# VH-VL binders against q9vpl3, part 3

Target 1, 224 residues: q9vpl3; the task's number for its first letter is 25
Amino acid sequence: RGKINIQRPKAPHYERARVVAVTQPKYPELPKAKSCFKTRAERTQQQQENPYNEIIAREVRNWLDHSRLVAFFHLSSITADDIFRVRVQLHKQNLHLKSYGSKIIEQAVKNTRYEAIVPLFHSNHCIVFSPDPEKTAALLRIVRRVPQMVLLGGIVEETMLSRNQLVAYAQMPGLHAVQAQLVQTLSQAPGHLIQQLQAHQNSFVQVLDVHAKNQMNEETPKST
Short names: E, the ipSAE of ESMFold2; O, the ipSAE of OpenDDE; V2, 0.75 times the mean of E and O plus 0.25 times the DockQ between their complexes.

## First folded at step 7 (VH-VL; framework fv_anetumab)

Design t7 (at its last look DockQ between E and O 0.21; V2 from the best seeds 0.00; counts 0 for: placed apart)
Fold by ESMFold2, look of step 7:
Structure t7 (fold): chain C 224 residues (1-224), chain A 119 residues (1-119), chain B 111 residues (1-111)
Amino acid sequence: as target 1 above (224 residues)
Amino acid sequence: QVELVQSGAEVKKPGESLKISCKGSGYSFTNYWIGWVRQAPGKGLEWMGEIYPYDSDTEYSPSFQGQVTISADKSISTAYLQWSSLKASDTAMYYCARGELWGYYFDYWGQGTLVTVSS
Amino acid sequence: DIALTQPASVSGSPGQSITISCTGTSSDVGGYDYVSWYQQHPGKAPKLMIYEVSNRPSGVSNRFSGSKSGNTASLTISGLQAEDEADYYCSSYTSDSTLYVFGGGTKLTVL
């Protein structure tokens, strides 16, 4: 039942400070002072972030330049243990799971044909890089067990592919089968060898032609 | 053009073994999953497992692990479902179905193989 | 023991629109967009009608559409026709099972 405010009577310096505070609430909220401080702090943060961002953006560009396979995924909630297990599985196949901020991706692909990938990075994501485009099927088989990694599309041999195009690419006959046929053919009669080399060359051209047509179809998307 | 053709109906006794087949044509057989789906008489669909014929990578539903064997012979574009010892409860229609390399659906189905197990 | 729940039956008249539900959990239907729908006529194999919640395969009529809200996916058939009379199954990935689970099925009767 304490009606009397003990703090008020015994704390005159608090009462004076309280009275001073209410009579000066217009200050210290000076627009110029806060504006100048914000400008300094903003410039300092911006300068520090720019050098770090440039270093990481160069890392991303280096991955893009040395990777013949790049795959993009939306990443749903996943435990650190599960993502680590996936990263280890992928690494065994020379597949490198990475994640970067969208601004760093924007900086890395600026003035390249890959600028179109930037919208994919507005949500939680991850990227898989590899020098080995023949590992696309292995990648997709591993990720099939990880529903939290939702395939968005990729880049194969510097060609942008949609999700469906990337899956179709992975399901094509591998170059290994063509190489095996060539070795077997070289073990046969000389005249037959010439004919078989020409046939394998034509098969290789057909695979590249399918790849080029997939690139052209991607540039002119079909209506759904 | 994609077609999955299954082996014909089977009538067996409990305890007998059985191997039914699913032959794929019109596509690159080794580069797609083949799943097996069971449908008991008058009942719904049950996923049993799947195989990737390229290297025989196989997964089973927990309900069917150890109950059946899924295999493939990629040289003849054929997947198999096999029992070492049939039970009367194995009486069902069995479908094979094709799945994309990445994706969680079956786009083409075989006609089914009716397996009847009775004494 | 994870199951997708569907109504046992649904009926409608020719030209009507009907909806078939498929209820799961946050670990399957609610958490992922991996729901598919299959049509099965008597004595026939299932046919894929919808995949990834709302996508139609080539050759499937645009009268079929799919959606989801929360833990429930829906197949909607507009402009019902006699040939739509069949059993309909949903399926989904489930985090509690390897890859796939099917719903119990819904018998659609066209009156």
Scores: ipSAE 0.615, ipTM 0.812, lowest interface PAE 1.4, mean pLDDT 79
Fold by OpenDDE, look of step 7:
Parts: structure tokens; C-alpha cells; sequence
Structure t7 (fold): chain C 224 residues (1-224), chain A 119 residues (1-119), chain B 111 residues (1-111)
């Protein structure tokens, strides 16, 4: 009497398999619970007409106008708790961590000298504001310990700086004015700055895509 | 030109204290990290820790936490690595290296200090 | 513990192109572009060859290039020369409160 392997039952005979296939109860497709989550389209539409966006845009403009140091970061897989920790550390140095939607940023910087920053906000990003450009080194030191925050660039004394320029600025000794002038003199053509900023963004998107793909591959059950 | 100059070779006995130095020149010493890296004979590189001389912010590798002390004197552009009590296992080449403020790399290295701990 | 794995040894003939791999365990090495490469000749201090995956410092030969795919970073040396015989170390940032980690090193022999 052949030991029935209960762990790997032999595939049923073709005829039995056919009967089983036909007798499988067709469960009515459960009404796709309208995910309480507003569709991307609904979110986009609501964002366009929301007077609240104008208020927030005004806030962003106010931050930009009163900040002598602005730094832009990409956020990669960071938890709310981690953000909170960083926020607290930054706050101790009078650095203000904020996050805004891309549409809000667009609205805020429209027809301003800062319009060039809009492409930086296609993904999850945050901004750090400070009235004191001398805090640049402190900012970079704090955020260096947060690998989920990727520096894209910044604005110091109304001058747009690439990541490397911002780091160079922070590493220079002496008067802030002299530092800014030196960085400006060393500044590559505005076009090159934009390219560098975009390159970083693209690189991050690629990394995120790879991560997403890897996660999807891990979730694919080995159809044994 | 950026240069890191380390103190000379040391021969010590177990239980003795030791402080080795790394002097930076040719750049703003306070605005770059100084890292310490150990290399045991015939072995690979091991990061021990680093210090930011501006405010002496210091970080250690978990493996070296409590085992060594990293310090700096910015007035003379010098970083230090010290042991309170040496062990035979501390026998190694020790490198100091400059780390960029934002970067996760060491662009300039000292010549190394050989520490030999033997009875 | 985030570990960077390198082959123990690689060999090539003069003029050939060789590649040294550096593979990280999990999300920390694969998710960030903080890979660096160092060259170390016997009895000498390490020298930075590549930083942030693919950037060359001033004074480093264009024969050295870096790339990354997934969790694996690669150092490629083209036009292999006798002077390239050395130990090569990759390095990266770790998320477990350790800022730097080095690979085990790869001995490159020029035949």
C-alpha cells in the first residue's frame, strides 16, 4: 500500500482535476472596497482648488525671504520617528526642518528668482531654513548622520549652491561674505548647477526603483 | 598642500598608557573630520572613530567604544588617539585620515604610526 | 552588522581590464551612493581612488573607474599596469550607528 505522502499530495488524475476545477465555487468579486484613500486624481484636483495651498505657499515664501540659509534634501525611506529626532536636533541649532508638496513649492516660487528649485521637488523632499548662514556647518554635520536625508543643494545669502558648493562654503574659514563671494566665483555656470541637482534626483529615483523592485521580488512567493 | 603627519613608532608593554598624534596642515583643520583607522599586521582596515576638531564632536565604532579616546587640539591642528592600558592585541598600524564634512570618505591619510605592544 | 564582501584576490595581465566587486548586506550599501575605494601598496598608507561610487579625486588615473548595481559596487581598472599591484579596499556608510565600514580587501596581482 503506497504511503500517501500527505505533505506532497500527488496531483490528482486529469479527470479529477477537471472536476475539481469546474466545481470550484466562483465567489462573487467582493465589491472592491473603494479604498478610503482618495485617488491620485482626486488628491491632485483637491490640491488645485484648496485655499489652504495659498496660505501654505505664502508661508514658504516667508521662510525663503527671511532665511539666509536654505538647504534642500531628498528623503529616502525615513520614518516619522527619525524625522522627528532630526527635527529636534536641528531645532536646537535654530534650524527649521519643513516639508511641503511640490505643488505648493511651485506656487510659492512662481515668478521668483527661486523658480529653478521646482525640479528638486518631484519626490519626497524636505527643506531646512535658517536665518544664520554660519549654521551651514552645523546643519551638514547633523544631517550627515542621517543617511536617509540626501543633500541636493541650497541657497546661502541669496545664492544658489550645489551640494559640493554648499559643502565647500561650510568648510571655508572666515567671513561669510568672503565665503559667499568665493563660492560664487568658483560657481559653475547656472546650467551646470541645475544639471547636478537633477542628476542627484535622478540617481535617487533610480535607487528607489531598485528598492521597490527588490521588495516586489521578495514578495513573489516561490510557487513551488 | 594638505598633509597629515603622525607621531613616530611606539614600542610599549602591556598595561602602559599611550597617546599618539596626528598634525594637519595646508587646510582649515577645524572644518574637516579626522578619522582613525587601525590595521593589524597582515589584516584589513578598521575604522575606529572620528572627531570634528571645531567642537570636538566625536564618534566611535562600537568595537572601539570605551577602548580608546579620540581628542583634538585645534590650536595646534593636532588630533590624538590614546589608550589608558595597552594590550598585546593593540599591536597595529594606526592611520589618521581627513574626512570631508559631508562626505563618507577619507581623502588624505597620514603616514601611519606603528604601535607594538609586547612583554 | 553591515559587512562588505570583497574577493580575496584578483589577477590580471598587463593591459587587461579587471574588476573588483564589493557587495553589501542589505539596504544600507545598496540604497546609498557612499561607496569609496582605496589603494594600498605594501608598507604605505591607503590612497583614495574613488569616492561616492564613481568620482575620481584629482591626481587619480582615469584608468580607475567605479560603478554600482544593486548592492554591489565595482572598481574597474583598465589597462592594467605593474604599479597597480596592491590591496584594494571598498568602504561605505553603515546605518547601525557605525559611520564607516571597510571591506575585507582584495589583493590584486599583475601577472
Amino acid sequence: as target 1 above (224 residues)
Amino acid sequence: QVELVQSGAEVKKPGESLKISCKGSGYSFTNYWIGWVRQAPGKGLEWMGEIYPYDSDTEYSPSFQGQVTISADKSISTAYLQWSSLKASDTAMYYCARGELWGYYFDYWGQGTLVTVSS
Amino acid sequence: DIALTQPASVSGSPGQSITISCTGTSSDVGGYDYVSWYQQHPGKAPKLMIYEVSNRPSGVSNRFSGSKSGNTASLTISGLQAEDEADYYCSSYTSDSTLYVFGGGTKLTVL
Scores: ipSAE 0.668, ipTM 0.836, lowest interface PAE 0.8, mean pLDDT 85
ESMFold2 (binder alone), look of step 7: mean pLDDT 93; pTM 0.947

## First folded at step 8 (VH-VL; framework fv_anetumab)

Design t8 (at its last look DockQ between E and O 0.30; V2 from the best seeds 0.58)
Fold by OpenDDE, look of step 8:
Structure t8 (fold): chain C 224 residues (1-224), chain A 119 residues (1-119), chain B 111 residues (1-111)
Amino acid sequence: as target 1 above (224 residues)
Amino acid sequence: QVELVQSGAEVKKPGESLKISCKGSGYSFTNYWIGWVRQAPGKGLEWMGEIYPGDSDTEYSPSFQGQVTISADKSISTAYLQWSSLKASDTAMYYCARGELWGYYFDYWGQGTLVTVSS
Amino acid sequence: DIALTQPASVSGSPGQSITISCTGTSSDVGGYYYVSWYQQHPGKAPKLMIYEVSNRPSGVSNRFSGSKSGNTASLTISGLQAEDEADYYCSSYTSDSTLYVFGGGTKLTVL
């Protein structure tokens, strides 16, 4: 009885081999795990067909339509914990930090007045929404302490502002303060005019007085 | 025109308290930071801390935390730096400076307040 | 602690171009986008010369320029003038706590 070489088993008889070959479970080739790295093209195509994206896009539009303050930020190597911390701080000020995919944003703003913001969303980004434009300063103050959040620009009262313009807006006195200053300035204008008019009159009187004095001095005959 | 005017020079003894002031004008005082910077004689600039007068948010350098108090009165557009107990080592020029809301720079500076602490 | 390192002194002749370097530690890369430069004449308050690496405030001469390469920010003064003799400080912030830090300062001498 030939030593069964366990390491190189003799090929089974042809009939047995045939049966074994037919009965071998054809395991479907495990679909090659599509590398989670969907090509940019595949990612773009899948996002267009997802009804969920439409829902999110509508959400974004809703935020844009109901916000008087919108700020756009680039995110640079920020941790989830950091984002959460900032979100909490912003929330306390009724500022809402949201993050959306670039495609969603594109879909959301397509054929709207906000279409110009699309180029801002080529990288990791977040958006802060607020119904109160007076919170711009608070927003910037809070985010200033988060170096991973870089201000790109914003929308205030339906006006798109650059980064510098947004900062400038936040640093301006409130509308009421400006109005008060304007009123104060306007109220002082008549006073200044009166002062200037009076100054001219006073100068004229002084000149006349000098002239009168000079004439009196000329009329006093030197009584020799 | 934006201007920061600081209080005059101070001569004090060790252990005395001191409060110096910085008055801002020509801008919205509440919408900019005010920073304090120390410069010891012949030494470099040292950031001490800053305050946002709008809500009195304050930040200190670790080196100055607990050593000084920064405050502001927005009603009179004035920021303060105060010591509870001065040390000889506190002898320095102290500058206040306006910090942009977003930026990390000081664009306008006060003229400085010289504080001399000697026995 | 973020340390900004500057040369203690730099010198140049009138009309020359000089550069002052400000080098930070690698851990503070985020802060380097907000490098500012200040000029201080003896007995005077510092003056902002450059902010955010390369921006000049209004009123600052175009002879002053800022740049950055890697972890080193540079202030360049072209056409050196006697009035440029001063101490120059770079400044940035710490990425972890958003604290301001100044460099040690550079004394510029115009020969």
Scores: ipSAE 0.771, ipTM 0.879, lowest interface PAE 0.7, mean pLDDT 86
Fold by ESMFold2, look of step 8:
Structure t8 (fold): chain C 224 residues (1-224), chain A 119 residues (1-119), chain B 111 residues (1-111)
Amino acid sequence: as target 1 above (224 residues)
Amino acid sequence: QVELVQSGAEVKKPGESLKISCKGSGYSFTNYWIGWVRQAPGKGLEWMGEIYPGDSDTEYSPSFQGQVTISADKSISTAYLQWSSLKASDTAMYYCARGELWGYYFDYWGQGTLVTVSS
Amino acid sequence: DIALTQPASVSGSPGQSITISCTGTSSDVGGYYYVSWYQQHPGKAPKLMIYEVSNRPSGVSNRFSGSKSGNTASLTISGLQAEDEADYYCSSYTSDSTLYVFGGGTKLTVL
């Protein structure tokens, strides 16, 4: 046969960010935004999506406000059957697996202390919510069998934790005793707890900033 | 000061039972995985399975499922690997190793238990 | 049985850099899957050298580095020293069978 095989165009292979940072690179890029001369159907769809987006963003805010445990994951390619099995396993432990668009997450955390989490959602992701922080170990055991779900970090009792901090939290002996002691301390010395929460928030932001700087093309030394 | 101390070397005949141990110290034993890794003489490493002692959640490699039993006694911080009927092909070095709750690596290893099965 | 392929042996002279490869598939080494590396001296237990592709545990020399490209992970040892002579194993947790898999091992000889 003498035909030239030029019907399959060459395409550069792009790879998503590796799991050596908290913040994912912005590759591959989305298609360019449409011009200001959008069609009638496109305008109608966008109008419908805007009110729907705010409803979903309020849902996310409600989950954040009512969850004492929140965990963030990068999601690699996974079959529908596998993710369904994981969702069922998590549900049995009162752990609720959700996925939302990055714009919805941005709307949900706008003007909140959690704005720093937005970069985590520029790539494939999922979130687990639960009212039960004692279920952190169960969560991590379940998702350990799902290598497609890569732990990025979380929030426990309104404190942002890095990946390593969340794992350490779940591995601490007397997890429920530590929680009870924290509640007693808050009742007697609320100023100390507020200061500790602020310190934990700053530590989480620093981890995000370090990883973002390490992924940039122009790296500079850090001072302390 | 994490330490995993395994039971001593064993010399057995085919058909005999055996239970070897791995005692963890210097960390919260119930909150980390204990994995078992086999190394036949002159061969590479093989993962056999693991246990989470806090819940006794156990997972086996398909190659070893039904051939060994992995268990733990959290009151004495000890994990076990057990055969009901040894074969000559079970002659190997057996390591226990610790894994973090969420992680895909073993950071601390026992010294190994040499099991020799010969007629 | 073993899905991860390593060269049987590599060698180098003191002061050189050497690289040990570990080749798998898109379900164990490729993409976002984690690879770790272990060093084993004769008669001793393995020691973790690299985890999560490129991270070094505390106490491991910065002469050891890890990387991954496509379905191949690499362990690089710079400034080769006599005590680096050992067997080296890669490992991964595969999505296909949800289990740890070790490579066949690589014997490093320091000439």
Scores: ipSAE 0.587, ipTM 0.807, lowest interface PAE 1.6, mean pLDDT 78
ESMFold2 (binder alone), look of step 8: mean pLDDT 91; pTM 0.938

## First folded at step 9 (VH-VL; framework fv_romosozumab)

Design t9 (at its last look DockQ between E and O 0.03; V2 from the best seeds 0.00; counts 0 for: pae E 6.1 > 2, placed apart)
Fold by OpenDDE, look of step 9:
Structure t9 (fold): chain C 224 residues (1-224), chain A 119 residues (1-119), chain B 107 residues (1-107)
Amino acid sequence: as target 1 above (224 residues)
Amino acid sequence: EVQLVQSGAEVKKPGASVKVSCKASGYSFTNYWMHWVRQAPGQGLEWMGEIYPGDSDTEYAQKFKGRVTMTTDTSTSTAYMELRSLRSDDTAVYYCARGELWGYYFDYWGQGTTVTVSS
Amino acid sequence: DIQMTQSPSSLSASVGDRVTITCQASQDISNYLNWYQQKPGKAPKLLIYDASNLETGVPSRFSGSGSGTDFTLTISSLQPEDFATYYCQQYDSTPYTFGGGTKVEIK
């Protein structure tokens, strides 16, 4: 059996997947142990006072500040195994998949330029970070094959983008290419303007010259 | 336009090493896997390994492990394949090939580099 | 390693002919198969990826089919430029392996 490429996991063949799905052991649902009767207030207070949460919030902020590409995803019934597979794929593209609690996110982005992202974190979610906005296309390609990951939006170059805008961005030629084109266009603009201005001047001079020649011809007395 | 330009033909003695270069242009070099495939005269294609320039992650075919080293220079967008302890059966045309984003199929190929191993 | 067996190793055909090349994998590789064309002295060219997807710029006379272990490359109407060697390649697992090739020659 060939070595399984764990760095680029592939979906199994449909029939294989079906067999695996049927043969998977069904484990009884663990009784939802009524964990600690902590009142909502106590839970909220404990979360606020947890130094660990502060550390994580700082981490989140650090990711946000150093990432040029941030994508937000809703997670729909995704297994740990699926997450791991996606994480590996993303990692190969220097994309970092992270999951944080909504409260941590709120704490991290409070009173920052990122505060607008808070509404996106009302359910199970994950965030993909990258220092390279050119990886947007790679990101979208990978997650398109993961139906459990639903793109909600993102931040590219400090600009918040909708899902559609992010897709559009991914379809654009690389930022450097676009920048190069822009520079080229801008560099040509003065030359074109000068040419146009000179063209008008030259035309004007030609017209004047013709006029002058005509006047000189009229002033030449017909020497009878 | 995507282009892969390889170094010129090499003649080596048995036991020597050869290093073939592949200069990439027309795309983001760090975003795509680079593969190396060789073809012995009159024979089929043989996959040697792959490298991801973005993080230098590599995977080699077992046959070449220990003898092959793939590297990249992101500053020059150049991939390198070094094959050591050359044998007569290493005589082949060596190709670099760009993998798609996941590296599953090879959409662009270099022109090939002929390596001849002779006593 | 996954072995890829191509059949036939060579065939002779005329312009306009329908040509069929088969590739068999030693194990189920789903649709993780690609087809390449190689002309003498040239590098291979991708024709089809994922068993049935035509690469951009490849003529529509080329088609791929199959899943699991058996795959087929079809040229509906052979053109003069199609005389070449064709290879299948699996990417189900490393090492990626190629078929032995099928040489399509002019009759």
Scores: ipSAE 0.030, ipTM 0.588, lowest interface PAE 4.9, mean pLDDT 84
Fold by ESMFold2, look of step 9:
Structure t9 (fold): chain C 224 residues (1-224), chain A 119 residues (1-119), chain B 107 residues (1-107)
Amino acid sequence: as target 1 above (224 residues)
Amino acid sequence: EVQLVQSGAEVKKPGASVKVSCKASGYSFTNYWMHWVRQAPGQGLEWMGEIYPGDSDTEYAQKFKGRVTMTTDTSTSTAYMELRSLRSDDTAVYYCARGELWGYYFDYWGQGTTVTVSS
Amino acid sequence: DIQMTQSPSSLSASVGDRVTITCQASQDISNYLNWYQQKPGKAPKLLIYDASNLETGVPSRFSGSGSGTDFTLTISSLQPEDFATYYCQQYDSTPYTFGGGTKVEIK
C-alpha cells in the first residue's frame, strides 16, 4: 500500500486532528459498527509511513554526518527551566542539545554503521552534537553540574566510544589526532595496528593509563 | 610526572590581600579542574573553590564568595588564588589540587603555601 | 551542604593492628567518596577513590568499602609509616566537603 500523506506536516496538532477525525460523532440511527468501517488494518496502514518522521530523520542524519562529536545521555527528571539553561550553555560552546523519538532514530540510522545506537533511545534521553571534537572537555565540564544528564557514550571522528573512552579522550585534547588514530587502530587489522602503535607508542600508553584509572571503579585489579 | 609547585609563604596584616600561585607541569593543564583547599593550624581540610583553566569557569564555596578570585594563565600553566580582606582566621596552609573532569578525586596536590595573618 | 561525620577523631594503635575508620554522609552520595592520608607538614595523599578503589602505589593493606551514607577505611596490618591523619571527602556535590579527620597515633 502507498505512502500516507501528512496533510498538516509541521503542526503539533496533526496527531490530535487524526484522532478527532476518527472519534467524531455520527447520527444515532446508524449502528456504530456500520458507520465506522475502518478496520485495524486500515488504521495501521494509515500510520505505516509518516513523511513528517522522515523529515526529522533526515535532520538526525545530517547532524550525525556533520558532527565530529556526538554524545549520548540518559535524561532523568529535569525542569524545563533547567534544561533550557543547559541548552544555552552548550550552545555557546557550539554544542547542540537535541532529543528525538526512538522511531526517528531507527529511521535515521537504518542501514548505517550507527544502527547499534538505537537501544540507547528506548529510555528518556538526549543527544549532544558538535562539529568540534575538541569541545568534548567543555561538554563534560558543563554537564557535570547537571546530574540529570548521565553520560552513556559517544561518537568521536566517526568512531563509537564507550563512556570511559570518551572521558579519557576529553582529558587529552592535545592528543586529538593521536587519540583518533589509536581508536581507529583498535578497529583495524593487526598489521596496521602494529604500524600505528610504533608511531604513537607514548600516546597510547598515556591513554591506557587514564583509562585504567577510570576503570578501577569496577573492581578491576591493577596489575602490579 | 605531574607536579604542582606553589609560591612561598606569606605574612599579611588583616585587611590585606594575598595571591597564591600554583604552577602545573606534566599534564594537559586545560583538561583538569584546579581546586583550592585550605587547612588552618591543627584543623581539617576546607574546600574553597575550583576553576577550569580551559575557560576560567569558577565555583566558590559560599563563605568565600566576594573575597576570593581564582584565575589561570594557560600560557604558563599557572593557577592563582587571591583572597582579599584577610582576617586572622584566614591563617592557614593553602593547597592547590588537580581534579578529574568526570570523577573528582584530588590525585595531585601542591606542597602548600602558608599564609599568616597577624597584626 | 553535605556533612561528613568521621569517627573516631583520634585513635592509638600498635604496629600490626587492624585499624578501621568510619565516615558517614548526611545524605546518599552513592560511591562518590575518597580517602586521603596526611602526614605532618605534608599535603594530603590520595589513598582510595570512589569508595573502594586503591590508588596506584598504595599498599594493599589499605582498603575501602561502603556506599550510600556509610563508608569505612581499613588498614589490615598497621605499619610504622601509616601513623598519620586520614580524611574522607565527598564529591557528589559542591561544596566538596571533608570529614573532620582521624589521627592514628602510635601506642
Scores: ipSAE 0.058, ipTM 0.538, lowest interface PAE 6.1, mean pLDDT 77
ESMFold2 (binder alone), look of step 9: mean pLDDT 93; pTM 0.942

